# Designs tried in a protein design chat: VHH binders against L-malyl-CoA/beta-methylmalyl-CoA lyase (citE1). Part 37

Target 1, 346 residues: L-malyl-CoA/beta-methylmalyl-CoA lyase (citE1), of Haloarcula marismortui (q5v463)
Amino acid sequence: MTRLCRTFQTAPAAIPNDNSAKFLVSGLTSKGFQAPDWLVPDIEDGTAPSMKDEAVDNIIEHIPDHADDFAGDILPRVEWAYDDANARERGIEQVTRLAEAVGEELDGFVFPKVGRLDDVRDAAGVIADAERDAGLPEGTLEMAIILETAPGRSDLREICQYATDSRLSGLVFGPVDYTAELGGRTLDGERPRWDGLLEALSNETSAADIVAIGGPFDQLFHERAGVTYYNAEGYADQVAYEATIGIDGSWSLHPKQTEQANRIHMPTVEEMERDLHKIESFNEAKREGTGAVVVDGQMVDEATYKNFANTVKTVRAIDETHPAQTEAYYDDDLLARARDVELIFG
Short names: E, the ipSAE of ESMFold2; O, the ipSAE of OpenDDE; V2, 0.75 times the mean of E and O plus 0.25 times the DockQ between their complexes.

## First folded at step 24 (VHH)

Design m1y (framework vhh_8fcz_2; at its last look DockQ between E and O 0.05; V2 from the best seeds 0.00; counts 0 for: pae E 10.2 > 2, placed apart)
Fold by OpenDDE, look of step 24:
Structure m1y (fold): chain B 346 residues (1-346), chain A 122 residues (1-122)
Amino acid sequence: as target 1 above (346 residues)
Amino acid sequence: QVQLVESGGGLVQPGGSLRLSCAASGFTFSKYYMNWVRQPPGKGLEWVSGISGSGGRTYYADSVEGRFTIIRDNDKKMVYLQMTSLKTEDTAVYYCAKDSWSEFGLWTYDYEGQGTQVTVSS
């Protein structure tokens, strides 16, 4: 089953303040719908160059205190770049230190600016070495990569194929750096959404059974007549679009975004009711006979059944991680059915 | 309930100046650090500046050091960010954020405001 990731929330791991870990702790202590599926302590772009060491220190210091209470996954974003040896060296050190100190509390690492497949393998090797050296069981630490380079895009299929037998568990789109790398221009203040890439990302990750995550939203605020306000609608629309094309999760920078994305990426009540009904009907029909199952006038084959089952599995996954969210979102009967239904396939 | 209301954003040319304001309520203002954070287009939330409860300590991101000044008025429960020598890179939505203790006893940010848009463009 594809790993649950409705929200990819980045939090600067260090800021130049007396309490430099404030954003990190905010993420770690988030509750309800504001709790992301993936919290990403950010050592890369979210942390000043002068504070990289402190960022690592903050993760080491604060993760043990909160990891048990944090329901989601914790994946620090480390420094890395396919074309920058110094960044890679820093990333290696960061992964190594973090794995050694708090590897048992982490779920993996996020690598930005990865190149072709070989570079992804190199990154995976860094985690493997750190895991080994830290005395962690093999496979303890997973890997997500940010797809934001031309070489990475070129090898998208190969990279996703690599996921089948590797620790790679997710791809995140990085449109800003991607656009920059391609020499793209933001004419008229709009950055390309890169729909073709997103579709490809959705397809290749699905084929590999790993998560696809959209890039950050760049229009989070609107201004009209001198008043600035949070663009909840705009972000929701982006998340909805991502969801419609099969992107599993969305990038979040703010608790409000996390809340919206978590909600939008949840199966609707209608979807749940529909799919549960189909599953239950199918199950009943199978118990009664050996032939093709027709539910509501439609033949349901194994493949179709699995689609319905995926809805239930998704809800179960959310329920297991965030029972408060599912309890708030679904009525007791529907949720009970989702919890209890037998899945013959899938 | 903690309330933070940002204002003062706008469109300005490179090299220009803006002053952001944040009105705070719902907590003992003078006991908490206040911060400005910003979200540039397509980027994550980044810390800009912080000021201690008394105002005696100020902190700045490297990118804004020497150009931005954070001040607070505890009597009025206001935090300000004076921005000078603005650059295109300063374009972002700016939020006022309160330091707070989490339920786990660690510092966190409370930034419930809507933010204020700052656009630096020629």
Scores: ipSAE 0.017, ipTM 0.288, lowest interface PAE 7.7, mean pLDDT 90
Fold by ESMFold2, look of step 24:
Structure m1y (fold): chain B 346 residues (1-346), chain A 122 residues (1-122)
Amino acid sequence: as target 1 above (346 residues)
Amino acid sequence: QVQLVESGGGLVQPGGSLRLSCAASGFTFSKYYMNWVRQPPGKGLEWVSGISGSGGRTYYADSVEGRFTIIRDNDKKMVYLQMTSLKTEDTAVYYCAKDSWSEFGLWTYDYEGQGTQVTVSS
């Protein structure tokens, strides 16, 4: 209903390869269902320590060539850590350089390893300073943070309350660093899922009307009898669970993951047919002056109508950003109805 | 299976020099970037230096640039770290590491050796 982010795809902004920008450019030129809603050029953990400056240079060089053709949002992940002043200093320089050079083409920044609310406010201040110094209008650059520290988790409610009228538009779960900070263990190759955190994340971000994004799934391929296969089932299970508990989007490390998550976070054809029918029936009954409205044996009031309307709003948001996806996923008649129906209670 | 065997560590005084060696087997050595990483006492792993498969590109952490030189010999399947002007802060267990990346471009280390201890003290 609000900000679209079915997929949060990180891509290393530099790798030790003759074409160091290979994966950044692949993300910027992604097509179809492999195009993420948020592309995250990664200066932080996805880029080797010696290549951080090259990562920034690659973003500056390649964003202008592709930003007008990229349908989603572009938010680089910069260096930051609540307990490491040197990391914060490097992050400030990265935000400053990127805002100055390509701030008109970027949508915001992702800050990892944030601490308590005051650290989140400090990060937001870095963006505000960079906007001003670059001559950009206030609010041009949004902020997302990665919830992956004990202090950050401790202040989750306060951070989300702060987000209600600030540039903070999304919270992302980072399970690897979170597990390590709590002294947790990975046994038999399996990391804790942290279901309680994910449910709290869904709750608090919903209260603040901002996006919640689940953590990465890094078991990308199986090997069997010397042949490598994509691990579609494992990722699909995680994304489906996230969607079930109201997490808005999923972290992707690969275009194949982006395609799966984009599809799973779309309303199904059956859901859209059902909800459109109820909206259309209600609208007709209201035009005819009918009092209490019952559709398919269900009383329809403003609250239940808004649930049906949310399905249509979600499809409209995807359609505005990625019309090729909705046109491929829904038949022409169904999509036309979703585009055109009047939402009396929006 | 990948095998990396480090050697050449020891006790030196500040300002001294050491040359670390890494013998590699179990993979096509010239195809991969190789790295040195270190673990100072009571701290996590810290990347030190890297070198491309051909040896044409070398990379260094800020703390060691100008003092350390990474070298590889693809015929002998060896990586070396020539360390000079050693400081007490260089005290650590040093590991040789093979770059790992996949079709996706995820960059990590792959290290399984015992490491070699470097101790810099008076």
Scores: ipSAE 0.005, ipTM 0.248, lowest interface PAE 10.2, mean pLDDT 86
ESMFold2 (binder alone), look of step 24: mean pLDDT 82; pTM 0.829

Design m2 (framework vhh_8emy_2; at its last look DockQ between E and O 0.01; V2 from the best seeds 0.00; counts 0 for: pae O 15.3 > 2, placed apart)
Fold by OpenDDE, look of step 24:
Formats: C-alpha cells, structure tokens, sequence
Structure m2 (fold): chain B 346 residues (1-346), chain A 122 residues (1-122)
C-alpha cells in the first residue's frame, strides 16, 4: 500500500514577523484533523529570499522540540531547479545542514522544479550524500518531488518507475509553475486545472505505489463587501475532485484546509461498512471451504478483495498515525472491526 | 534473504503463560509491521496480533485481546508475543510474519517463519 499522505501542508519556515517560526511551530503542534500527514517546512516559495537562512535555522531550532510529538511526517521543501545551478547549490546546502542537524527527526525532503529523470536522480543523490555525511542509516530520508516542469512531465512514467528502487515516495503537482513553464496564460483570471496531467499523475504514481498529491489551491480567501472569508467550499471541491480521480492527497496552506482535506480523503463510514462487510463475508466463506465467494450477489475474487482491503488499510494507516481522527470519524464498533479483521489478500 | 524464526512454544496448562519470540533478519526490521498468526489443526490461518514498525501501535484479534501482548525490540530485530491466561482454543502453530509493505502498507504479509507449536491442555 502507498504511504499515507492525505495532506501536504506547506508552512513557511520563516516569515517576516517577530516570531518568524510562527507557522512552522503551528504546524508542528497541530492536533486532531488539523494535523497534516505531511508537514512541509517551506524554505522555497513560502519563505522570502532574504529569509532563507533564517528558515533553515528555524527548522533546526524547532524541529527537535516538537518532532516527537508530531505524528505525521516532516519533509522540508528546499530550493531546487533543474535549470538553475544556483538554486541547486542552495538546495544542497540546505539538505546537508538539515540532515546534519536534525536528520534524525526528519522524514525526507521535497524537491521542487525537478527536471527529467537524471535530475531526480541527482536530487536523490543529494539526500544520499547528506545521510552518509550525517551518519544516518541509508534510506532514512525519503524524497518527494514537485512535478511542475515540462521535462518532468515528459519523464513522468520514467520518474515513477524510478521510485520502485529509490527513496522517491511521492509526486506533488505544481500547477502554477507548470503553467508558467509551458507559457500558459491566465486569460479571464482562471488557470487551467490540467486534468490530463492529474490523471496521468494518478496512474503513474499508482503503478509505482507512491503517493500523488494535488497542487495548492490559490483562492484561499474571498472578499465580498469588505469582508474576507475562508473559501472552504472552493477548496473542498478541489480536494473532492482530486480524491475522485485517485489523487492520494491534497496541498494545504492553512489549518482549515488541512482539516478539510484530511476528512475528504478518509474513507466514508459507508465505504468502510461496505468494504468491511465484504471482507468479513469473504473470509467466512473461505473458512467454510467454498471455492467461489459470492457476497451480496457479486462474486468476489482476489483482485476485488484487494480493493476492499485497501479501504481498511487506509483507515488503519490513519489510525496508526492519527488515532484521534479515526476515533472521531468512526464509531467504536466500526473502528474495532477495522482493527480486528484479517486481510487475506492485499 | 528474509528469515524469520519462531521459538518459545510448548505444552502448557490452561491459565498458564507463555512467551514467544521471533528472530528476524534480511530486511529493515524497524520499517515493517510485524504480525503473529496461528493455525490450528483443521482450521485456517487466524490473525492474532500486529505491531507497527516503531512499536507504538498494537492490534489484537478479539479472541486474544486482553490476554496477549505483542512487542518488539528493533535493535535485536526480535518480535515477541506474551500470551497470558492461555486456553485450549489457543492451541495452534504460531507464526511470525513480516508485513509485505513498508510503514503504511499494512496488514498483509509476504514471509513467515516455520512456526512454533503451542499446546494448551490440562
């Protein structure tokens, strides 16, 4: 099963405030449904150019204090670009410093603006070197990349194939930079959603058993008649669409978004009940020695069973990381069944 | 090569306790969920317990909940099953099993040991 990532929450690692680590610490101390599966301290676009060093410092300072209490994964987004040697050098330095200082508390790194497969390999090599130099076991730090370049898109399949024997664990769509990369225009104020790319992303990542994550939602707030309000509906619609086409997680920029995305990407109670019933029925039939298992008028083969099992596995994965979420979302009986059921296939 | 070796089984009386061990090698032990499964004569395999890679989360079948305790020592790559208040119906060959997936690919296994016999009889 694919690694759990319902939410990819970027938090500026440094902001121009008296408390420059405010958002970072907020993310690290988040609870309940506001706790992301992946917290991404953002050194790249979320941090001003003049504050990059401070961003690294903030991560080093605050991660040790909170990492043990943070249930999800922590992956700093570093500077990187396939066509910018200076950005790459900065990224190397950032990865190296962070691995050395707090590598034991990190789960990996996010690399933006990756190019073709060779560039992804280069990025992976940076992490490998940093692990080695920091004295960390090989494979300790995983890698996610942001798919936001034309070369990256061209090599999407190859990059995903590379994931099988590498530290690559996820691909994240970056629609803003991708649109820019392609010379796209926002005529009439709307940026293309790139449905074709999202579908391809979903397919190729699934084939490679790595996570696919949607891009950030740009309309976080609306303004009407002088009042600013959170665009919950717009974000929910995007997340729902992503979930529908098999995207595993969504990008969040705000705790409220994290809350919504975590909920939307969870199996519904109905799905859970349905799939658990199918599994339990199948298991019982198998124990009775019946060859073909028919549940509710449908023949359940191994492949079908695995689909049901994925629902349970997902819930168990969430339960492992965020028991408060599953306990809040599912009643005790249903959750107990999810915990107790034997999965013969999966 | 993945290797799992169970030990600690035996013949015991009802109400007694037994501790099983499983020595693991050939994979990154701490990154995988580990499982205990058992099979009694004439019955299919039955899931008993699971533990996360870090050991922070444990799961038990309803039939053993409150009586059995799963634990692991990652440095020594050893899985344990403490079985208390044993019952005749607990008699089975107990297998240690490696989860087929890493941290979040849960609850299926691709390797298991040869098993250790547990017999509970008066």
Amino acid sequence: as target 1 above (346 residues)
Amino acid sequence: QVQLQESGGGLVQPGSSLRLSCAASGFTFSKYYMHWVRQAPGKGPEWVSSISGSGGRTYYATSVKGRFSISRDNPSKTLYLQMNSLRPEDSAVYYCAKDSWSEFGLWTYDYRGQGTQVTVSS
Scores: ipSAE 0.000, ipTM 0.219, lowest interface PAE 15.3, mean pLDDT 90
Fold by ESMFold2, look of step 24:
Structure m2 (fold): chain B 346 residues (1-346), chain A 122 residues (1-122)
Amino acid sequence: as target 1 above (346 residues)
Amino acid sequence: QVQLQESGGGLVQPGSSLRLSCAASGFTFSKYYMHWVRQAPGKGPEWVSSISGSGGRTYYATSVKGRFSISRDNPSKTLYLQMNSLRPEDSAVYYCAKDSWSEFGLWTYDYRGQGTQVTVSS
């Protein structure tokens, strides 16, 4: 059962501009491959300290105007920090206000800078209290957290185990704060990628059947001969690596990053055609009473069938949420086969 | 070409006042929020204050609220920071900044001036 989050796009919920909600509204009205699976209106680090209250006001004002037309999920990032009681107090107020005013339109909240499991439980309790006070059914609002502290990393397994019976549905890596807390250095402007952490994140979230999301790519531009260019290749390399090790989605700071990550996290036409052929061949052979069949020199049994079925399930999840994307990416015949094929084994 | 030139800093005793100014050119000054950002040695940049293009909205960091006052004079394209009741922890290089928008619409602070040093010490 695949929860769709190819892209986790943060957008400042307020900026110091006469149109302070500009980027929030741009995210809410995104179209095509620039539409993220998760839009994260950012009250935390994406919004200036002076504008946190205006950020909350902007979310309350603009979500109702756009929620019916936004296909993805909307999860604001609130203030929080395991070691800062004032940040936690502001986060509690933000969750409470947002759940009361627009809780029916939101899908959940993102909590940054979480500590050990008890801190994660406290954050979940804030959502539970806000649901109750707003008259929302228990479990309506889910939770994602940002793994960016040493205590959080130390409790990664325990936190993921907690997720199996809770509102916690995703973990996001935050490399900037993580590197700083460990006392790491940014030599020559290069922060460690923390591959071991990413691999552990993929493993533990997979065991808990929740979403893993990689950290932001903040080298958005480079300069050549006095001209500034978007760093498309750098982002693509990071997203491809994340996909290779089983990270489900990528952090996006901009619609162009969202478009790249959405495409990279889709099964390719070649992968879809190959896996669909294997499924169709197995289904045709099932009348002969065997649990296995050879297709193109490869044994296909129940275990290998499930791998091919995951490809189709992923495409179906994208298609259900964003049919314009799948219709643009796959030809009509291939997409029709993916929509219609019987999945005998999950 | 955006140009920002800060001035008005100096060495003062605790409790003193200073007024910083920032001369701006190379953009339509009245259309942009302007900011003051400060940086002490060994620390990252710290946002201090912001003001809307018209001057009608002002914002302050908690550490300076009630002591500092931001203002602007759009005809002369000049930004000001009145700093009262100065404390040793206000010591820093102060920069004025303009909003900067990439071709992708990503907001950042743009502070390209040399800054002006404020030192509060006995």
Scores: ipSAE 0.000, ipTM 0.272, lowest interface PAE 10.4, mean pLDDT 86
ESMFold2 (binder alone), look of step 24: mean pLDDT 83; pTM 0.840

Design m3 (framework vhh_7d4b_2; at its last look DockQ between E and O 0.08; V2 from the best seeds 0.00; counts 0 for: pae E 10.8 > 2, placed apart)
Fold by OpenDDE, look of step 24:
Structure m3 (fold): chain B 346 residues (1-346), chain A 122 residues (1-122)
Amino acid sequence: as target 1 above (346 residues)
Amino acid sequence: QVQLVESGGGVVQPGRSLRLSCAASGFTFSKYYMGWYRQAPGKQRELVASISGSGGRTYYADSVKGRFTISRDNSKNTMYLQMNSLKPEDTAVYYCAKDSWSEFGLWTYDYWGQGTQVTVSS
């Protein structure tokens, strides 16, 4: 089963405040629908160049205090770039320090600006070395990469194939850097959405059974008459589109985004009712010894059954990690059915 | 009610210095980060400097590092911006801002002063 990741929330690991770790801690202590599936302490773009060391220190200081209570996965985004040796060196140091200090509480690392397959392998090697040196079991720390370079895009299929026998567990789109790398222009303030890339990302990650995550939303907030307000509709539309094309999760920068993305990527009540009904009906028909199972006028084969089962599996996964979310979203009867139904296939 | 009042702006020649002050009222001053923003004509408002409640931590934009110093006197509920070696590109309206925990993961301020004009011209 593909790893659960509805939300990829980046939190600056250090900000220029007396409480430099306030966003990190906020993420770590998030509850309900504001709890992301993946919390990403951000050492890269979310942290000022002068505060990189402090960012690492903050992660080391605060992760042990909160990791046990955090239901989701914690994956720091480190510095990395396929074409910047200095960035790579910094990333190696960051991974090494973090693995040594708090590797038992981390779930992996996010690597930005990865190049071709060889670069991805190099990044994976950094984690492997850090695990070894930290005395962690092999494979303890997973890897996600941000697809935001032309070489990375060129090797998308190969990179995803590599995931089958590696620690690579997710690909995240980085449209801003990708656009920049391609020499793209934001004419009239509009950045390309890169639908072709997103579709390819969805396909290749699905084929490899790893998660695909959309990029950050460009218009997080609007300003009118001196007042800044959250762009809830714009973000919801993006997340909905991502979900429609099979992207598993969305990038969030704020608890409100996390809440929206968690909800949108969650099976609807209608979907649950439909799919559970189909499963239950199929199960009953199978028990009665009927060869071909027709449910509501539709012949249900194993493949079709598995699609319905995926809905249930997703809900179960969410329920296991975030029972408060499922309990809030589904009524008791529906949730009980989801928990208890036998899945013959899938 | 939160009030922020800037003072100390003016017209100066390049290379000269100015000191801005921000008088704050209506909240526990020492508990909040404070910052200076500036907005030049035709440009977006940008963070210039910020200071923690205790004054122990400061941030400076790259463009002003080494030239500007942010400080605060909590006993007077006042924040300062010492601007040295001023350049024409420093010309802007400077705003005092009170930090509010931005739920958006972005460092944003929730209260602003009216601003004070700083003009650097030969």
Scores: ipSAE 0.027, ipTM 0.416, lowest interface PAE 4.3, mean pLDDT 90
Fold by ESMFold2, look of step 24:
Structure m3 (fold): chain B 346 residues (1-346), chain A 122 residues (1-122)
Amino acid sequence: as target 1 above (346 residues)
Amino acid sequence: QVQLVESGGGVVQPGRSLRLSCAASGFTFSKYYMGWYRQAPGKQRELVASISGSGGRTYYADSVKGRFTISRDNSKNTMYLQMNSLKPEDTAVYYCAKDSWSEFGLWTYDYWGQGTQVTVSS
């Protein structure tokens, strides 16, 4: 039931390098905690305008070689912009080519710079047309959008309501383009945090039961005394804040960010032990014919039980997709309990 | 500090030619894609042409293919746009832009010059 997307990792689908697919292939072959839940081969801002066709060619060439071994979802980011017909035309061609050539290997597409609801419907229609033309079953390819325009923000509620019976599965925040469109300013290299948008995003996506993804953190490294250090604390702080307000996942620009975000978005050992204990205690009491149960001073009823069950469902979703991650993160006994416990109410 | 300074704009009759120049400083010029954008009044800024750091790869918008030629001289840190067979619809402010990207997905032209006006009219 729970849609898994702790991490949304973009990887340029072409770069100006002898091996132009270098970062695409690196993402497709990622291992352990560096394996994102959603890999986003990037034709859009991550690939130079002169290399967009090569980016599409690289995806077509390399996805079949690696998709069977990649556990997560693969959703290319195509070109699109609500206010740029040429970008939309290129995006339509990209979706059409990719669905025809590798649509069986892809899970969907990411559309940037969407406008109001009608623009989102148009993007969904592009996917539907491409499915039909490629002979793919209806609904094979999902859609995520990047919320980064004033019109998109204005229609956020309507867009999320549309998602409840459509292929739209996730919304991603794009702070750079959003700030620029609103005429926002940076101070000392920092853009506005847009807390109000993030809270609204969490609220409306939760109401629609789709995923919300926070924006990128591009201050990847520090330099001190000629030595380069990864900025672990900066990214961790942003991801933790996003998780606190109910954002489901985080945008990653680098495998090190993916590893951090994957871990931060997992239930902690303490959370899992606590919630398993309450589930197990309730189940035991139910089998003995007793009604409501007090566990650790808390009355456990069906509604409370479902909160504990969500922890287990989250771990099971991660475990099904990335068993190496759960096996590394939780000890064997705790993981076995999470796998085995009966969820009477869910 | 990255600086991009455009020159060569002006008023010209349809069918004539102009050559734009962009003088670049503050970065290793030869390592970056460079581009020309333009913006007509009331319209969005559009990419006109771009060129790889070595000069070996070029891109042109459909509206200018065959008429415009982008080039660069890495020894002078300068990029050029030769604009032939100019039309009234080429009237715009032309901006020089430096490629800026990060590993795994942030490729943009984030540094812009001040622009040079090109006006094509009788």
Scores: ipSAE 0.000, ipTM 0.182, lowest interface PAE 10.8, mean pLDDT 86
ESMFold2 (binder alone), look of step 24: mean pLDDT 82; pTM 0.830

Design m4 (framework vhh_7nfr_2; at its last look DockQ between E and O 0.18; V2 from the best seeds 0.00; counts 0 for: pae E 8.8 > 2, grease 24.3 > 24.2, placed apart)
Fold by OpenDDE, look of step 24:
Structure m4 (fold): chain B 346 residues (1-346), chain A 122 residues (1-122)
Amino acid sequence: as target 1 above (346 residues)
Amino acid sequence: QVQLQESGGGLVQPGGSLRLSCAASGFTFSKYYMSWVRQAPGEGREWVSSISGSGGRTYYADSVKGRFTIARDNVKNTLYLLMDSLKSDDTAVYYCAKDSWSEFGLWTYDYWGQGTQVTVSS
């Protein structure tokens, strides 16, 4: 089953305040719908160049205090670039230090600006070495990569195929750097959404059974007459679109985003009712010994059944990690059915 | 209103020392990272050093490590840069800057001083 990741929340690991770990700790202590599936302590773009060491220190200091209470996965985003040896060296150091100090509490690492398959393998090797050196069991730390380079895009299929026998568990789109990489222009103030890439990302990750995550939303805040306000509608529209095309999760920079994305990527009550009904009906028909199962006038084959089952599995996954979310979102009867139904296939 | 005012620049010989100061006002000084940034003629701005609000953490560019010391006095709302073993390459306008983090995760400097000229020449 594909790893659960409705929300990819980046939190600057260090900010230029005396309480430099403010956002990190906020993420670690988030509750309810504001709790992300993936918390990403950000050492890269979310942390100033002068504060990279402090970012690592903050992760080391605060992760042990909160990791046990944090339900989701913790994956620091480290420095990395396929075409920058210095960035790679920094990333290696960061991965090494973090694995040594808090590897038992981490779930993996996020690598940005990866190149072709060979570069992804190199990044994976960095994690493997860090695991070994830290005395962690092999495979303890997973890997996600940010797809934001032309070489990476060119090798998208190969990279996803690599996931089958590797620690690679997710791909995240990075539209800003990707646009820059391609020499794209924002002529009218709008960056391209790159629908073709997102569709390809959705397809290739699905084929590899790994998660696909959308890129950050650029218009999160608007200003009107001197007042800044959160663009909830704009972000929701982006997340909804991502969900529509099979993107599993969305990028979040703010607790409000996390809340919206978590909700939007959850099966609706209607979907749950529909799919549970189909599953239950199918199960009953099978018990009765009928060959072809017709539910509501439609033949349900194994493939179709699996689609319905995926809905239930998703809800179960969310329920296991975030029971407060499912309990708030679904009524008790529906949730009980989701918990208890037998899945013959899938 | 936030104000930053640099002082202490001047002409020194190679190997000499200078102490820059930056007087800050208009914000809670002790809560923010402060940075020194320099700009040489014809070049872009270059980060030099940063210090945490409490002063407990300091950072330096490789080019100035071991030679420069950043410090602050939170009672006086003053940022300092002690520059030793100055080189010709250190010639630049030095700016005091207040660090900030944008809502989009972009690091910026909210405010800059007017800068103070440092010239290292024989």
Scores: ipSAE 0.024, ipTM 0.462, lowest interface PAE 3.2, mean pLDDT 90
Fold by ESMFold2, look of step 24:
Structure m4 (fold): chain B 346 residues (1-346), chain A 122 residues (1-122)
Amino acid sequence: as target 1 above (346 residues)
Amino acid sequence: QVQLQESGGGLVQPGGSLRLSCAASGFTFSKYYMSWVRQAPGEGREWVSSISGSGGRTYYADSVKGRFTIARDNVKNTLYLLMDSLKSDDTAVYYCAKDSWSEFGLWTYDYWGQGTQVTVSS
């Protein structure tokens, strides 16, 4: 099934601050529902141009101190652009240096601004070369890309087909750069969602059994009567839509966004109770020789069963990575049933 | 209320100089990194320079290194940008920005000024 990534949290790997690694360390030490499934130390747009070398230094210094205690995956975002050879050269150096110094602690890399399939293959080759040079087993470091260029969008299907048997495990939408490249406009401060792209992304990544991740929501706070408040409503609306159309995870720029997205991407207590009941009832009927049953007025056959099984698989994946979250979210009896139920189909 | 007010823009010839100022109020100025950001006609916003709360560390975009100098006066709560050897490519609206070190780092600023126009033409 699809790899767990309810949340893709970028954290600047360096900022122009007395504690330049502040946000990196905050991400690495995150707790509870603020712990992302994917932490993305950001060398690219989240770090000032003059500080990108310091960003790499910060990752090398701080990852070993925290990686054993961080339950999720760690995938730095390096520099890259299909149409900028200098950006690609800096990205190659960043991947090479990070793989050598901390490759055993990393799970992979995120490449922004990819072009057509050949550019994606080139980026994968950079990781492969860095693995070999660092003495890491082939396939140790995975790859995610940010779909944010017209050429990348044009090759979306081909890129996802390539992902089926390669290190490419996730595609992330980048709406800001995508809008700029297409010549789109932001009117009255409103940013487009690009719903058609998101639907295509969900479709093509599902066909390839890889992760789809929605784009960032950068209206983090709003002002009212001179007071600044976190914009919970705006982010929740975007995350809920992404979940509805089958996007696996959401981009987070802040621990508060991570907590919201983690919760929204969890099955509700009501959903889990309903789906467990139907699975358990079907399993009992199957033991008694019946191929389909009616439960609460609904026929449950193999195809319907698999939908209910997906709920349990999702909860199990979260439970394996973040048992404190599932133990806090579900009561003990419900969680035990989710852990123990036999999934005959699925 | 955080307020940032830029001034000092104007029309200059290539090779000329300008000094921009930003008066800050409504927060403890010396606690925060401050930045200059510019927006050229028809372009996105581009980070120009940042300075630490104490003034001990300065950072510059490659396009302005050696020509621009950022400075601050923590007694007067004022941020400065000294611009020398100005080029046509420096034509932009220049914004003063307060870093939100506790919230998101460099690119996400809590507050912006209204901007001051710098025009470099021959």
Scores: ipSAE 0.011, ipTM 0.353, lowest interface PAE 8.8, mean pLDDT 86
ESMFold2 (binder alone), look of step 24: mean pLDDT 81; pTM 0.825

